# Ledger of designs, part 25: VHH binders against 5'-methylthioadenosine/S-adenosylhomocysteine nucleosidase (mtnN)

Target 1, 252 residues: 5'-methylthioadenosine/S-adenosylhomocysteine nucleosidase (mtnN), of Buchnera aphidicola subsp. Baizongia pistaciae (q89aq7)
Amino acid sequence: MKKEIKKNYRIGIIAALQQEVQILFNKLKNYKINKISNITFYIGNIHNIHVVLAKSGVGKVFSGITCALLLQKYKVKFIINIGSAGSLNKNLKPGSIIIPTNVCYHDVNLTAFGYSIGQIKNCPKTFLSNTLMLKLTEKYLFENKIKYQKKLMISGDIFIDTCEKKSLLKKRFPKAIAVDMEAAAIAHVCYQFNIPILIIKSISDSSDINAADNFKYFINLASKNSSLVTINVLQTLFKNTKNILFDNNNRC
Key: E = the ipSAE of ESMFold2; O = the ipSAE of OpenDDE; V2 = 0.75 times the mean of E and O plus 0.25 times the DockQ between their complexes.

## First folded at step 14 (VHH; framework vhh_enristomig)

Design w2 (from v2 with Y106T; at its last look DockQ between E and O 0.87; V2 from the best seeds 0.78)
Fold by ESMFold2, look of step 15:
Structure w2 (fold): chain B 252 residues (1-252), chain A 122 residues (1-122)
Amino acid sequence: as target 1 above (252 residues)
Amino acid sequence: EVQLLESGGGEVQPGGSLRLSCAASGFTFSSYYMSWYRQAPGKQREWVSVITSGGSTNYAESVKGRFTISRDNAKNTLYLQMSSLRAEDTAVYYCASHYDLSSGETYDFDYWGQGTLVTVKP
């Protein structure tokens, strides 16, 4: 009996700024553009994977709304958050690649009620990146001799641009190596909907007095690096999916 | 293997000038953003200036108008012209490259040379 299997992989890719999505947008084939409020969605294919690419805007609310729309309106089954981040680690200069294993808020403090710093009620202490996609990404990076770090990243609605703010975050979150304004909110939405997430960032600044100027001049480099890693991860994912489809059934 | 060799440091009086050089090897110099960083005793390393692969430049507020970054891609050399030097400019100065995946090269992105010491003393 003839069996038709339609694989409909829809991967949602979220970044806050046009610079952070532009390279992926340039790779989209057969695409359509849809705008909902101030959020732009680019729907198409990258390397035969169905992708919804979203420019969310900056911060937790914009990125949370965007993620929810990807999950509910576009039926996305996997989320990749890309873009830039500030460094909290001396060894991370602009251009460095960050693949966080977990993420949490830095501007949530419910410790008066017995929760850990950064922890929301009824949520884990940190939100985890998907282990299989992290391993796949690490395989790509290792095979291409690309250096990266994969520790904790923290998020909040504050651009970190002073030594005082940076030092406070390092004290409160000593394992954190980078900071952004979106990843924890996106991961939080994914947690609520039981959707896997992968986070791929590149450093644009050092979260110090020069952070705004660094960001201005390094955002294009950081965006390029995070986008190119993402494109190669999509290529690897497509090859893996194709092998599964043709291993045991429907050979040819 | 990446090498970045800083030179041109020394002692100078307040208001004086110095020109730092950085000889680069082990990567395609012209393809990368390059920066100067500095580290004063007891302080963390801080960014001073950047020049992009296309030649666009920027500076930390503390050095704007006094320092000029430039590059000579034919000689694989980065420069920092420092003028109107102040006591707070005393530091070891380092050059750095910024990883760019699009160049197709892999190298030790977190490499730091020995730097070159600049001392501003009356």
Scores: ipSAE 0.632, ipTM 0.845, lowest interface PAE 1.6, mean pLDDT 88
Fold by OpenDDE, look of step 15:
Structure w2 (fold): chain B 252 residues (1-252), chain A 122 residues (1-122)
Amino acid sequence: as target 1 above (252 residues)
Amino acid sequence: EVQLLESGGGEVQPGGSLRLSCAASGFTFSSYYMSWYRQAPGKQREWVSVITSGGSTNYAESVKGRFTISRDNAKNTLYLQMSSLRAEDTAVYYCASHYDLSSGETYDFDYWGQGTLVTVKP
């Protein structure tokens, strides 16, 4: 079943860290701030677009709760997940931009019951980003000659900071290009509520022994890149709302 | 076209010093974070050091206190001063740029230079 999204609705933008939401916050006008259980919501507008910006905190539970609140309390119609990610691809350096086509958990294992690694019971193997939103984002990136990758990203409640952890992920998910701690949970919630999602990330670290050190120095850059892409594509996404459809049959 | 050209590598004895240079062109050098990477034989490429556009620096634990990263924006050149070199520092060293969207420039993040070989042996 396809659902058309009406214009003049709220957009939810969600990131884990203050650095990741700060740039968008600075662009937010006529805003109000609400805090719910250590989650911060910034309700306002960017370029006359109604936006609820949310700082979720780190990890699946915080991001999941935040997303659910965006959807149910603030009634946003689609979600943009922004922020940083660790690289699982040798060609992706800190600052590189990715717009994942799909996302799944790397710390879920129900294989004993016949599911694929990373797959939740009664869910698809991966959660899909909205195709139209991706295309619109790609168009922007292309027109501005900004290089990017669009492939699988994986998420889990593990900060990847060793070669061993990285290698294991690459072995289990050979198509994955990046890893974070929130995207899959957000996408999962979107899936449950039948809401389209777009993911715009920038690389902050190498997901190895140097990951923590990289992160400290690249988080601002990654946040900047992710945020600027988001800001620049936001109007395009809003203008094309009539064309934004969620297809329940294309969730897997 | 983005170009990064590393130089300064060579053979040195343990405890010795080398200074690597990276000549950058094809982008506004001063707007970019710059890093050094290295790849030892049979190993994966690893990050060594970074210097931000603002001049802040960080290092891999394995090189802290021994290596110093610096930049000359007027010359579009990145440097790595290496001291107290060890056998395990033997590798091909690469410089890399990190894209900043605020620069307004196009960027090829897949680009790698040829690197410069550093060999530490008695």
Scores: ipSAE 0.855, ipTM 0.932, lowest interface PAE 0.5, mean pLDDT 93
ESMFold2, look of step 14: ipSAE 0.611; ipTM 0.833
ESMFold2 (binder alone), look of step 14: mean pLDDT 81; pTM 0.810
OpenDDE, look of step 14: ipSAE 0.836; ipTM 0.923
ESMFold2 (binder alone), look of step 15: mean pLDDT 81; pTM 0.810

Design w3 (from v2 with E105Y Y106E; at its last look DockQ between E and O 0.74; V2 from the best seeds 0.59)
Fold by ESMFold2, look of step 14:
Structure w3 (fold): chain B 252 residues (1-252), chain A 122 residues (1-122)
Amino acid sequence: as target 1 above (252 residues)
Amino acid sequence: EVQLLESGGGEVQPGGSLRLSCAASGFTFSSYYMSWYRQAPGKQREWVSVITSGGSTNYAESVKGRFTISRDNAKNTLYLQMSSLRAEDTAVYYCASHYDLSSGYEYDFDYWGQGTLVTVKP
């Protein structure tokens, strides 16, 4: 007999700051706003896709709480983390687009117990982005001649703004090209709940002595770039939903 | 074809002044954030100044109050007026544009010109 499929596919989109969510918020239709502490949720539709857009606040705890609420309160099936990042690669200037293949913490050290630097106990060395969504995003970027990099990004509760801090991170994580304060925590929550994640960031600073000032002046550009890529990925997801397989009875 | 052509460098005495220019072509100059960067011998490239598409400006702390960034959108030209020059300002200076997806596709923002050398003699 025919199996009815209801289109209650809901996507959670998380960023830390209002400017990082504003462009997506402006695209929402039929929306409702709900606020819990510093966390704001905008529930509505973008291109006829059900989305919950969340402004989490900065750092691992705020972003982790927000992600858990998206999964449990709003029943989202996929997480997209957007926003800005600092560069660890000298060729990545503000505005550059990063689609990380994987993320890990830079402020976790359990090496005394045999884990790799940045590895949480009983977790993989890095948390992976969803491979199919990554490929769809790359297809869009390639077809439109949009330059991007995909590699490791690292996260921690430290804004990297000195040569000393930047140099130490590059030594400990030589494959990392960028740093933020949210992505690994969000990916960690998604790992625990078996929820696919995609991460789309744009560079706002170079993680050096000028990082805070660069952030202030480039955050709008970085937010625009990450948001525009995200809008196009949502369009692609809608057009290609038959190519993404989700089981109704498990947590993916 | 994108081009960024820096000019105006040269040798100056401490306390002197120079004006750098960057002629831009191959993209809609007025729509983009533009920056100056510099690279001193043996050091990594560092950001010097930015001017946004809306005309707002900012500067690295090391040059604040001494350098002025500006743009002439009719001539597709970026400028850096440098005053009170110090030996630490000796570097090759580069202009750069910053990715803005709202302004177009198919533009590769990884381009760097040859730069223009500024030498401040001790």
Scores: ipSAE 0.597, ipTM 0.837, lowest interface PAE 1.8, mean pLDDT 87
Fold by OpenDDE, look of step 14:
Structure w3 (fold): chain B 252 residues (1-252), chain A 122 residues (1-122)
Amino acid sequence: as target 1 above (252 residues)
Amino acid sequence: EVQLLESGGGEVQPGGSLRLSCAASGFTFSSYYMSWYRQAPGKQREWVSVITSGGSTNYAESVKGRFTISRDNAKNTLYLQMSSLRAEDTAVYYCASHYDLSSGYEYDFDYWGQGTLVTVKP
């Protein structure tokens, strides 16, 4: 069932770093700033869409807390996770765009209890991105001739900066194209609260011995690309708001 | 059509020097971050160096102090000056552009060249 997005529909946008939120912040109109537990929330409008932009900090716990606050305190009904990620695919270099179809943890292992690697107890093997919003995003990217990949992304509280770590991840998750430290946690919270999620990332590094140096140098590029895609997606959403179905079935 | 064409590869003795070039066409070269990558036989492609549109540079630790990346925007050419070459520098070297949406381009110019072979051997 296609539902009209109510004018009061609020979207949460979450990224870990200041660089990752800065561009969107600069686009905010009529904004207010609030800080909760060292997390900064920017409340305003982008392209006439009510948004709450949040800088979470790095890692699962910060991103999880931030997402929960977006959902419960600010009552957002849709989450967009943006920012940077490390590449697990040779075809992805710094600046490349990814829109993951699904995400899971790479640092979770409950296999002793019969779960798949990366799977949390009583959760699906992977958390799904919202299908409708993915399609909308793809349409935009296609129409604007922006190349992207759409596959599995993995997350964990480990910065991947060695070939050995990278190889291990690729072995465990052969379908994964990128790795970050936040997306799975955010998606998990969305799943818990039955809220749809979209992930828009740009590559900052190659997840190898050069990862740290690459990250420092390419984080701005990745942030810019992710943010600009997001801004345009919001614009597209605004133009198409009459018949958007927010599928809350993240649990499937 | 976007093209990146690497040249300057060849055989060199350890301790020697070599200068690679990458000729770019089909896009606004000056607006893009440009990188060098390399792939040794049997190994994964690795990042070597980057230069921003503004001329800032960064290097892999393995090549710091030995390699110098530069660009000539008037010639649409990227360079890699290599010195104190080692056997482990043997690889196919690739030129790459990095897509930047902030440049005002909607079309993704995320391209790779075909590469040029560098062989360091006694």
Scores: ipSAE 0.494, ipTM 0.776, lowest interface PAE 1.2, mean pLDDT 90
ESMFold2 (binder alone), look of step 14: mean pLDDT 81; pTM 0.816

Design w4 (from v2 with E105Y Y106T F109Y; at its last look DockQ between E and O 0.77; V2 from the best seeds 0.65)
Fold by OpenDDE, look of step 14:
Structure w4 (fold): chain B 252 residues (1-252), chain A 122 residues (1-122)
Amino acid sequence: as target 1 above (252 residues)
Amino acid sequence: EVQLLESGGGEVQPGGSLRLSCAASGFTFSSYYMSWYRQAPGKQREWVSVITSGGSTNYAESVKGRFTISRDNAKNTLYLQMSSLRAEDTAVYYCASHYDLSSGYTYDYDYWGQGTLVTVKP
């Protein structure tokens, strides 16, 4: 059911690094800053949409805590995870845009108990992005002739900086196109609280021996691209969509 | 239409030097990060070097101290000066532009060239 976006509807936007949140921060109007446990929350408006922007820090735990706080403390009803990711696909280079359809852990293994690789107990094999918001995002990207990929992304508390690690991930997750350290944790929390999620990432590195060096130089580019897509998606939501279907099907 | 055309490849002896060029057209060259990549036979494409729109440069560890990336914005051309070439540098070298939404919202800003072959052999 399409529900009218209530004026009091808040969207949470979460990224790990300052570079990744900075551009959105610069777009915030009437903002307030709050810090909780070394996590910075920026509360304001972007394109007349109430937004809580959060810099989580790196990794599953920081991102998970941040997301939970967004949901429980700030009562956001939709999560957008933005920022950078490493490429697992030859066609994705630094600056490329991805909007994952789903995400899972690459550093979780409960196969001994009959679960799929990357699957947490009592959770789906992968966490799904919100279908409606994906479609909306795709429409925007298409109309503006922005190149993107839409497939599986994987997350874990491992920075992928060797060909061996990359190869292993590709072997275990042949459909995965990118890897980060936060998205699955965020999606998992969203699933737990029955909140829809959208993921908008840009590639920062090639997840190989050059990953660290690439990251240093491309993080700004990736951050810009991810942020600009996000800003425009928010604008599109405000202008063109009076009703948003909050699909709680993260559990399906 | 965006075009990236690599040139300058060829055969060279170990220890030799070669300069690659990439002619760019169809986009605001000066506004974009540009990179060189290479792909050796039977291997995956690997990043070699990048130059930002501001002129900052970075290199893969394997080529540091030997390769120099540069750009001439007036000529819309990217360069890779290679020195002290090794057998392991043998590859097809590709020029790449990096998509920058701040500089434009068009699909055609994310391009690869066709490549130029560099062969280092005695």
Scores: ipSAE 0.628, ipTM 0.831, lowest interface PAE 0.9, mean pLDDT 91
Fold by ESMFold2, look of step 14:
Structure w4 (fold): chain B 252 residues (1-252), chain A 122 residues (1-122)
Amino acid sequence: as target 1 above (252 residues)
Amino acid sequence: EVQLLESGGGEVQPGGSLRLSCAASGFTFSSYYMSWYRQAPGKQREWVSVITSGGSTNYAESVKGRFTISRDNAKNTLYLQMSSLRAEDTAVYYCASHYDLSSGYTYDYDYWGQGTLVTVKP
């Protein structure tokens, strides 16, 4: 099955921190602000695309709640998760751009019940990004000579800041190139509701002993990079929404 | 193309000082965050220090108070002033730029130069 995107569809954009949403907020036109608990929603337009931008807070629970509200209260039809990530790959310096093909948890272990490490019962081993939007994003990046990586990203409620924890994650998830605290939870919610997701992150640290200091000084750069890619993806989507069909790849 | 040329390494006694330089070309140097990294023999490359495009600086705890990062945007040059050197500072030192999409240039942010060797005698 394929989905047709119409120009009046709302697109939800979710990140954890103000720094990660600020540039997109500055691009919003005719916006309203709505707060539910500590979650802030900015409802408006970017490049004539109706957008609900959400600052969720850090971690799986905050991001999961925020995603569910975007889907059910604001009737969002596509989710873009943006922000920063820690690197698990030696070739990814702060500022590097990643667009994960798939995500999973790193802090879920149901292997006692026969599941793979990181796998939730009744879910696939990894949650997939929407294939057509990933290809559209890659076309933009390639045409503008913007280097990026795609692969697995993993998520959990732990900020990775030691070589021991980083090494364990690389052993358990050898294909993972980056780690965050939100993406798998957001993708999990999207999977449950059959909603396509795209994930655009930029590296803020190397998930080592210096990670917290790197984060403090690189968060603005990482936020800028993920936001600018996202703005251009929205522009590309607007130009192509009339005839684009998204397959139902998060339910395959 | 982007070029980052590290220099100023050498052999020093414990407690000594060195100043490293990194000549940059092929991009608008002043618009980019710049860092120093180092790689000791048999170890992984580690971050040492950053200077933002706005001039804010930070340092790994292991070098804080002993190293000073600076930049000369007119000369497209990054510096690392190293003092109170210790044996554990022995490494090849690399400069690096951090990709910034807003700066209007496309370059390979995974680029690493040859580095400059700093040896602190036991």
Scores: ipSAE 0.578, ipTM 0.829, lowest interface PAE 1.8, mean pLDDT 87
ESMFold2 (binder alone), look of step 14: mean pLDDT 81; pTM 0.817

Design w5 (from v2 with M34I; at its last look DockQ between E and O 0.85; V2 from the best seeds 0.00; counts 0 for: unsure alone 62.3 < 65)
Fold by ESMFold2, look of step 14:
Structure w5 (fold): chain B 252 residues (1-252), chain A 122 residues (1-122)
Amino acid sequence: as target 1 above (252 residues)
Amino acid sequence: EVQLLESGGGEVQPGGSLRLSCAASGFTFSSYYISWYRQAPGKQREWVSVITSGGSTNYAESVKGRFTISRDNAKNTLYLQMSSLRAEDTAVYYCASHYDLSSGEYYDFDYWGQGTLVTVKP
């Protein structure tokens, strides 16, 4: 059970790169910095919510280690994964917002053992985002007329930068709208520890021959957009917690 | 209401030049990254070039050294100077803005106009 999730709970926010965490770091109050190996943790408050912000490094291993440390060492109760993603959908140009309902690997193939492509043994086909936080995020986005997509995102230790790789992924995962290198690993760790996750990404490239160059030029825009959505989600969460405490205290 | 109106297309011989324009309205043009895209017959729309709000530019490998993107923020206008045109550059060209939440504007940037047709004779 998650105790004090609506009071003095800790939220872990994880992204791979400094650019992807910088705006949230700038909003952090009363913070301290802790380094474990090559992973940096910023511990403080955003909107009176206790936050542990982590810069993990790129890929499944770095993000998995970082997520485990957030859960074990900092005892976070909820994970938010932010940052950038490549598009698999023509309607998602750089800057677009996605809040995936679910994620899975694209570079896992255990079909020889009867699993679906992307499925790890003894795990579900996809890892689910927390439904309540998705609905809260969607309400915020809708009320502010912010366009977004909420479908499947896929992850793997491959930066997708050719039409051939992109086409293969679209064939294998026709519902996928975006691709990154961290989200499924983070969600996998959360699944193992029964910790809710929310994923907020913004598009930095189209996963084609120009992807690496586009990433360089759009990463700041994508980081800005994913961070601003996250900041507003945190503010909305704090307001809901305040209302719940008021209601409970006055009734009893 | 965001609007982007492309113009300047036409027929040219291989090796020729054209200058495309994109007139923008309905948003604070200077605050946004703006791109050119193109769609060739039988292909998906593809990115061609971007200019950031800070003025930095980048180009698809297929057009580097031949195309130049620029913007005039006072006139809310984006340009694409195309030179050394090849048959492969034949396409409908579109401009598009990129969503930026830091601007405080919450416009829908999924607008695609009719575009402007560039035909490079075989």
Scores: ipSAE 0.570, ipTM 0.821, lowest interface PAE 2.0, mean pLDDT 87
Fold by OpenDDE, look of step 14:
Structure w5 (fold): chain B 252 residues (1-252), chain A 122 residues (1-122)
Amino acid sequence: as target 1 above (252 residues)
Amino acid sequence: EVQLLESGGGEVQPGGSLRLSCAASGFTFSSYYISWYRQAPGKQREWVSVITSGGSTNYAESVKGRFTISRDNAKNTLYLQMSSLRAEDTAVYYCASHYDLSSGEYYDFDYWGQGTLVTVKP
C-alpha cells in the first residue's frame, strides 16, 4: 500500500560507526541527543525533514535493536541505512556508491528445511529496498552524473578479510555486489514492522586480505560519499514530497 | 573524461627495482585518493597501495617496506617505486582514483586504464 509522504513524517537514518553518522550529525538542526543501551540517537532536522539519526554499532543484533527502537520508540516511517560496505565486484573500489535493490543474510542457512541460502524462516529470500525511493535516488544520481551500482547486497556477522571468504560468498551469491554486517538485519526489522527501507552505501574495502587496512584508510571517504548522497536525497525528497508515496510492500 | 595511463613496466630480475608512473587527466587530481592495483595471471586484482589527497600512504602487507607510493600534483602523476622485487610481484599494474562526492566532479568509478606489465624473472 502506498501512502503519501507527509512533511511531518520522521525518517530514521542508521549507520554502524561514528564516522558514518558524523557528517549527517553535522547537518542536523535543532537536535537532541538520546542514548539507549549504548546506542546514540540524534533527533533533529535535515533540509526541513524530521530525522532520527542513529549510530547502531557493528553487527546484526546492534543494528536490529537500533532499527526496532527507531520504529517503535521514535515512530519513524522510513528507514535509510547508510555507511560502508566491502566490495564483491571488481568494478567497485573504495569510494564507489551502491544503492542495493535487495539484501539478504549470507550467514543464515536453513536449507535443511527447504529454504534458500540466506533466507530466514517465514521471510522472503531477500528483503527489498523501497522502489519509489530507489527511483528518486537514481534520478538524483543520474542528474548529477554520479555513477552507482544497483544490485543485491549481502550481510552477516563476519568481516570479510580473506580471498577464501570472499570467494565463498561470491559462489553462494553470484549476484551480490557488496557485503556488510548490518543491512540485512535492518531490512529484516523493517520487513517485520512493514516499514520501507532505502540502503545507500559506499565501498570501503575489497573484502580480501587487505580489507582491514583498506577499511581504516577509506572509511572516511566511504562515509562521506554515503552521507552526501543521503543528504541530497533528503533534499530531493523534501522538494518532491507532494508527489512521493511510500510503498510499504516490503513483504512482496 | 577521466583517463589514467600507466607506464614504466618491464622485465626485471629478482631483487631489482622499477618505477611506475600513472598520468591522470579529466579530474582534479590533487583532490582524490589514488591507488595502485595489480593483477597477476589467473588471479584477482588486488590492492597494492594508496596515497590520500593529503599525502598519507598505506600499503598491502605483501609490499610494505619494498614499495613506495608518491604523487606529483603539479604533473597530475602518480608513482610507484618498487624495490626488492620478487617473482610474485609479476602482474599488470593499474592506477585508480577513488571517487569523492564532495569534489562535485563527475566520476566514472568503473574506469580502468590499460595497465603496465611488470615481469620479475631470473
Scores: ipSAE 0.673, ipTM 0.853, lowest interface PAE 0.8, mean pLDDT 92
ESMFold2 (binder alone), look of step 14: mean pLDDT 78; pTM 0.778

